VH-VL binders against Probable ABC transporter phosphonate/phosphite binding protein PhnD2 (phnD2). Designs and how they scored, part 2

Target 1, 264 residues: Probable ABC transporter phosphonate/phosphite binding protein PhnD2 (phnD2), of Prochlorococcus marinus (a3pdp9)
Amino acid sequence: SADPDKLIVALIPDENAATVIQDNQGLKDYLTEAFDKEIELVVTTDYSSMIEAARNDRLDLAYFGPLSYVLAKAVSDIEPFAARIKGGTKTYNSCIIGNTKKGVTSFDDIKGTTFALGDPASTSSRLFPELTLAENGLTKGKDFQGVFLGSHDAVALAVQNGNAQAGGMACPILKSLKKKGVIDPSKVTTIAQSSPIPQYPWTMRSTLSPELKEKIRFTFLDLDSDKVLKPFNADGFASITDSDYDGIRKAGKLLGLDLSKFVK

## First folded at step 18 (VH-VL; from x1 with heavy chain S99D P100H)

Design x3
Fold by ESMFold2, fold request of step 21:
Structure x3 (fold): chain C 264 residues (1-264), chain A 120 residues (1-120), chain B 106 residues (1-106)
Amino acid sequence: as target 1 above (264 residues)
Amino acid sequence: QVQLVQSGAEVKKPGESLKVSCKASGYTFTRYYMHWVRQAPGQGLEWMGEIYPSGGYTDYAQKFQGRVTMTRDTSTSTVYMELSSLRSEDTAVYYCARDHWYTSGYFDYWGQGTLVTVSS
Amino acid sequence: SYVLTQPSSVSVAPGQTATISCGGHNIGSKRVHWYQQRPGQSPVLVIYYDSDRPSGIPERFSGSNSGNTATLTISGTQAMDEADYYCQVWKDYSYVFGGGTKLTVL
């Protein structure tokens, strides 16, 4: 339906699913009231499952990461409309981290080690870490062993605990985990920070009615509720376009990522 | 009716700062981006940066990073743009412009412009 | 940074059709917006989203965007259309303007 009574809202599983759902309860309540519609939050097992759900037109709204968005856009009729703003920026960074006790403090220290990655379709926990390592002469499978742990918090814990010697993850998530006491700052060293990455897009299926799409865009851009914004650590939302993710497309192609590995 | 009314023309000396105001009316001030765009005499349009009044979020063009500051006062529905360390090349008409609230970044309403002349 | 190119000037006789181009790499995948600036005045939005007209803009203003070129078309050109015209896109968190085209109606 172009104007359904229930909206299915998918959230990228970039952290533990319970945390992702909890951080979005304020948004669910806000959208329920704004649209006078039932809102169902969905967190898939992995990024590929979310991309496949979008491909099969099973999602009305979807909060993707940049790379997972680009992959979903290639096979789905979706459009991005809003992204989070925090601290004067519409971008974020990927951090390369190392285990402090094992003395992993430079790119040279990563050679021959196990490097923790998030989901295979992750921007800041896969694509940009691999790009950053490649720019420093380190190729996955040749110079280090990559291990996919599914989420950013899993990467941080593995590096802290020494299960992986180094890893890549979103810098804002690392900062949040340190604030919460999940990560001890003395146990994890930041080796490098990536180039700016465009912020996670909120998307909607293009087959929604024009009137509903306009209402969705307005509702996010007008949002000033601290119940919604505080769990996101956000100051508000800003407009975005598909072209904002062109750099992600180029990076993925340059690194040889195969779109077919993420959709059937 | 949407109106963006800017402060009056100014004459400045090199090394000084300018601060231009843009007072909005006829719409919900906190729900739209405000931008600053300048135009040197006889030249084209140059984007300087944006502010979202609800949260005070700002984003500045790289050329102006470190020289420009944008602020707002939601009680008066007013945006301010301050440009420091002025040079003669900063002589321009400075426009505030509103970003359309439901679409990607384009400017549906513009202020009347403020001429700032930088000369010894 | 992303570059938008426009001809510096276009001349047209009254009543004729004027076309103003805006070139950019793969601009067809982007949303292109157009502004009219009459002498001594502020810019006015005349086309957004490649081809949509704001309320109050006459139907003789139209736009298209495909491949590497976006085009503003003014049919039945009138003396009051004599102005500078700017194309604009959003790219890499920047608001990028073309260099402007002066339309002369002779």
Scores: ipSAE 0.007, ipTM 0.397, lowest interface PAE 10.4, mean pLDDT 88
Fold by OpenDDE, fold request of step 21:
Structure x3 (fold): chain C 264 residues (1-264), chain A 120 residues (1-120), chain B 106 residues (1-106)
Amino acid sequence: as target 1 above (264 residues)
Amino acid sequence: QVQLVQSGAEVKKPGESLKVSCKASGYTFTRYYMHWVRQAPGQGLEWMGEIYPSGGYTDYAQKFQGRVTMTRDTSTSTVYMELSSLRSEDTAVYYCARDHWYTSGYFDYWGQGTLVTVSS
Amino acid sequence: SYVLTQPSSVSVAPGQTATISCGGHNIGSKRVHWYQQRPGQSPVLVIYYDSDRPSGIPERFSGSNSGNTATLTISGTQAMDEADYYCQVWKDYSYVFGGGTKLTVL
């Protein structure tokens, strides 16, 4: 249906599902009222599952990471329309972190370690960490061993506990985890931050009615509810386009990744 | 079937500009890079540059920087390449070629080529 | 700039195996692609990712890449295989072609 009574809103599992759902409860309530529709939040099991769901036109709205978005866009007709804005910026950074106790506080210290990554289709816990490591002369399989742990919080916890000696994750998530007391700042050292990354895009399926699409765009861009924005740590949502993510496509090429293997 | 159809042959004078078009069909236009490659008579292939799927970015070979402009029109599925300040050495067949960003940068489909002759 | 070196010409008798080399510094760490160009025609992709064949390309075309040399091999060479062949790599946002090899079927 081009105008369904129920909207499926999908979210990537960059943290544990409970946290993701909790953080988006305000948005759920807001959209329910705004659209007078049932809103179902869905946290996918992994990034690839979300991409496949988009491909099969099963998602009405989807909140992707940048890389997962460009992958999804390559196999579906999803339309990006909004991203978080904070302090006038629509970007965030990827962080490389190390276990402080184990003395992993520089790039040189990452040699010989197990490096924790999130999802293979993650921008800030795979793509940019690997890019940054490569730029600093570190090669996976040669200088360090990589392990995918599925989510950013898993990466942080692994590094904190020493199960991995280093890892890559989104800086905002790291900050949030520290604020919540999940991560002890004295146990995890930030080794580096990436260049600015375009923020997570909100997307909608192209087969929605033009009227509903406009309503969705307007609702997000006009949104000023603290209940919604506080969990996002955002001042609001700003308009975005597909071209805003060309830098992600570029980053993929720089690493020489065969991203087609991640598209089922 | 994937098709790349280019504009017809042109004759130009030194100092003028050329603009070649490449109309794409048979695939999702906005999911592929488009490249331009030229070939002087009796010479090899020379990469000129690429335009990103969304059209927001371009990468040009250093040799052509400042003289080449690549654009794309999503509504018509057409890519354009403009080369200014033409010289006799710019006489060549110009090709458009597509490249998927998932790959490590190869050209799976090519246009038929456009001959541009620069002569006084 | 990165440079790919090909022999200017290779000759082979019908039914024999033709081998075209593409030299480059540590080319084995890169993915090499090959194009066939018949006289008066556009280039056609014949090998990608060192050794993969596009749909429609005969099995007699094969590729390998190691060390400082990539190789295109054409077994059971036919008259229709007479063409120019180009190797190509991507490096630092540059697309580099070899100088091309003219294959003559005697």
Scores: ipSAE 0.044, ipTM 0.641, lowest interface PAE 3.2, mean pLDDT 93

## First folded at step 20 (VH-VL)

Design y1 (from x3 with heavy chain D59E)
Fold by ESMFold2, last read:
Structure y1 (fold): chain C 264 residues (1-264), chain A 120 residues (1-120), chain B 106 residues (1-106)
Amino acid sequence: as target 1 above (264 residues)
Amino acid sequence: QVQLVQSGAEVKKPGESLKVSCKASGYTFTRYYMHWVRQAPGQGLEWMGEIYPSGGYTEYAQKFQGRVTMTRDTSTSTVYMELSSLRSEDTAVYYCARDHWYTSGYFDYWGQGTLVTVSS
Amino acid sequence: SYVLTQPSSVSVAPGQTATISCGGHNIGSKRVHWYQQRPGQSPVLVIYYDSDRPSGIPERFSGSNSGNTATLTISGTQAMDEADYYCQVWKDYSYVFGGGTKLTVL
């Protein structure tokens, strides 16, 4: 079992890489001090590349989205251990958004349009948007054209700019983009919100030494630093288990997702 | 300073096996893929396969399936490549190369090469 | 099995710009890496991820990748740049090299 001097910490590319790295500098510094180890933050090109890295045992810690976690867990020796808390909950929501100028404010307005999606392995910018649209009688390819744009900020920008008339993305990321001024709230309408989704899991490879794994778990659960928590938009971290993601597995089955398309 | 030091040149007969070693230093051995790439005289580079030293995962090029075996010894930071049932066309320089493991993979450091000559 | 095609040779006068192509079906959707190999020596990485330069590689080395063609460009070519150049991609858990291009500086 491993206790390396350097930990490779992968972060899901749900926003552009510079933003993802910036928002995690506080965590990097905190973990460096807590573990007395070098911490290297890594952002892969896409979700599939991160899943591949986990499958090939290239990552020590990995911050996945829920669906990408489920896909990675199916082919990798990893375990989830912590998720952020905000407002007393370990859940978040996916938002269906529309371009305000084009008048896209309801599900009916999505018919015949281009709908922006994030990465194919994304929970809140692919899986739940498609599930939510299907629950409202809208089938991708039949009632609207889906376009994969790779990340949540790309979805938001495409809807704001009118390159897509509607889109699906994580509600917390939309809120963050509005606070940062990247998205003008007057240009993007929220049409709907999903059922609660289990929060992005922090994971570690199971082959780390038991002593290191226990320290990683405790360090996250004890974390109380504003330097870490504010950029993360979190009140703290709470323990999670693999079964917390069984709903994601079921949602994938309902939509007929083929796991083999995300690994080689 | 990253170094990959390979075992010395060998002369083999058809039907024999070769085994080349690659000793790594200057980095965390278990955190990077190691690859084997060969080059026949006057020819281009040909990927043979990879090993991830942590756990020993391997992937071999289809051409070499069934003939190549890659192993590692983490205590000596050494990777081994064995190629069986040698033929004259297996005469080549064999390189080990380190993979930069982030997306899509590329080889940032190479060993000095090991010439293996297969002759009757 | 994915194939990368390179010209067998390219000749350029000192100080001029050399371009070395690497053809592949939809190669613009992949990340292309380039290696320099001088006679009797191991390959050396000169460009990765289409256009990024490793530490110590001169700025006169640059790369591009779009459509079905990736290109290594060497501006202000010098006699020391005389070598074989290989393009490489990762595809389907395999590592694919081009056939190599001999650059001659006259």
Scores: ipSAE 0.008, ipTM 0.393, lowest interface PAE 15.3, mean pLDDT 88
Fold by OpenDDE, fold request of step 21:
Structure y1 (fold): chain C 264 residues (1-264), chain A 120 residues (1-120), chain B 106 residues (1-106)
Amino acid sequence: as target 1 above (264 residues)
Amino acid sequence: QVQLVQSGAEVKKPGESLKVSCKASGYTFTRYYMHWVRQAPGQGLEWMGEIYPSGGYTEYAQKFQGRVTMTRDTSTSTVYMELSSLRSEDTAVYYCARDHWYTSGYFDYWGQGTLVTVSS
Amino acid sequence: SYVLTQPSSVSVAPGQTATISCGGHNIGSKRVHWYQQRPGQSPVLVIYYDSDRPSGIPERFSGSNSGNTATLTISGTQAMDEADYYCQVWKDYSYVFGGGTKLTVL
């Protein structure tokens, strides 16, 4: 249906599912009221599952990471329309972190370690960490061993506990975890930050009615509810286009990724 | 203060090669693509290609494939563009330009340009 | 290959508004950037991301992008605005320039 009574809203598992759902409850309630529709939040098992769901036109709205969006866009008719804005900025950074007790506090210390990554299709816990390491003369499989742990919080915890000596994750998530007391700042050292990354895109399937699509765009862009925006740590949502993620395509090519296929 | 300083003007004969340099300063050299754009007299801007200093990755416009080579020296923050088998139509001002590539990609800083004249 | 189309020339009287178009297939889904080039000088970025102005660019410069046309607008045009103007986009790992528009201030 081009105008269904229920909207499926998919979210990537960049943190554990409970946290993701909790952070989006305000949005769920807001959209329920705004659209007078049932809103079903879905957190997929992994990034690839979300991309596949989009391919099969099973999602009405989807909140992707930048790389996963680019991958999904290559195989589905999704339309980006909004991203978080904070302090006038629509970008975030990836962080490389190390276990402080193990003495991993520089790029040189990462050599010979196990390096924790999130999802293969993750921008800030795979693409940019590997790119940053490469820029500093470190190559996965040669200088360090990579392990995919599925989510950013898993990366942070593994590094904190020493199960991995270093890792890559989104800086905003790291900051949030520290604030929540999940991560002890004295146990994890930030070694480096990446260049700016375009924020996570909200997308909608192209087969929705033009009227509903416009309503969705307007609702997100006009949204000023603190209950919705606080969990996002955002001032609001700003308009985006597919071209805002051209840099992700360029970064993917630098890493040798085939963006027409699922990455691993 | 970002600065891109190019080498001086050159006069070449048909069949020869040109090599223009672009020295960058005021930013992290290895994190930005550098591009070359040329402009023939009285004509528009023409994209030639790009180089990523970290690793030396390059992409060239199809028109110049096999004839253009872009290189970099990270120790001196300098990019080079070499064009071989020169023709009269290669007479142009050659610009290096920094790519603000993290999102959409635009050229925020330009060199002063290098005039290369190809004549018999 | 993706093509950007600009008028070859636009003329405007001092103090009037100049409008320069940049046509491209579904260009509204892209981000368009604009450059000013005065005679004998290097290009200068004047608009990026359709409508954002770099520091130092006067407020009389503005941009928009929708459908198949991006537009650079110069309000209160001054003599110093006489220059060539180029639009630019990214497409399939290539950078594409328009043919350029010569703006003459009468």
Scores: ipSAE 0.920, ipTM 0.957, lowest interface PAE 0.5, mean pLDDT 96
Fold by OpenDDE, fold request of step 21:
Structure y1 (fold): chain C 264 residues (1-264), chain A 120 residues (1-120), chain B 106 residues (1-106)
Amino acid sequence: as target 1 above (264 residues)
Amino acid sequence: QVQLVQSGAEVKKPGESLKVSCKASGYTFTRYYMHWVRQAPGQGLEWMGEIYPSGGYTEYAQKFQGRVTMTRDTSTSTVYMELSSLRSEDTAVYYCARDHWYTSGYFDYWGQGTLVTVSS
Amino acid sequence: SYVLTQPSSVSVAPGQTATISCGGHNIGSKRVHWYQQRPGQSPVLVIYYDSDRPSGIPERFSGSNSGNTATLTISGTQAMDEADYYCQVWKDYSYVFGGGTKLTVL
């Protein structure tokens, strides 16, 4: 249906599902009221599953990471329309972190370690960490061993506990975990930050009615509810286009990724 | 402040090669693509290609593939563009330009340009 | 090959508004950037991301992008604005420039 009574809203599993659902309850309520529709929040098991769901036109709205969006866009007709804005910026950074107790506090210390990554299709816990490491002369498989742990919080915890000596994750998530007391700042050292990354894109399936699509765009871009924005740590949502993620495509190519296929 | 300083003007003959340099300063050299754009007299801007200094990855416009080579020296923060088998049509001002590529790529800083004249 | 189309020339009287168009297939879905090039000088970025101004660029410069046309607008045009203007986009790992527009201030 081009105008369904229920909207499926998919969220990327960059943290554990319970946290993701909790953080988006305000949004759920807001959209329910705004659209007068049933809103179903869905957190997929992994990034690839979300991409596949989009490919099969099973999602009405989807909140991707930049890389996963690019991958999804290659195999579906999803339309990006909004991203978070904070302090006038629509970008965030990836962080490389190390276990403080084990003395991993520099790029040189990462040599010979187990490096924790999130999902293969993750922007800030795979793509940019590897890019940053490469820029500093470190290559996965040669200088360090990579392990995919599925989510950013898993990366942070692994590094904190020493199960991995270093790792890559989104800086905002790291900050949030520290604020929540999940991560002890004294146990994790930030080694580096990446260049700016375009924020996570909200997308909608192209087969929605033009009227509904316009309503969705307006609703997100006009959204000023603190209840919704506080969990997002955002001042609002700003308009985006597919071209805002051209840099992600370029970054993928730098690492030799085939963006027409699911990444490994 | 960001600065891109290019090598001086050159005169070449058909069949020869040109090599223009672009020295960058004021930013992290290895994190930005450097591009080459040329402009023939009285004509528009023409994209030639790009190089990522970290790793030396290159991408060339199809028109110049097989004839253009872009390189870099990270120790001196310098990018080079070599064009071989020169023709009279290659007479142009050649610019290096930094790519603000992290979102949508645009050229935020440009070199002063290098005039290369190809004549018999 | 993706093509950007600009008018070859635009004329405007001092103090009037100049409008330069950049046509491209579904260009509204892309981000368009604009460069100014005065005679004998290097290009200078004047608009990026369709409508954003770099530091140091006067407020009289503005941009928009919708449908198949991006537009550079110069309000209160001054003699110093006489230059060539180029639009630019990214497409399929290539950078594409328009043919350029010569703006004459009469």
Scores: ipSAE 0.919, ipTM 0.958, lowest interface PAE 0.5, mean pLDDT 96

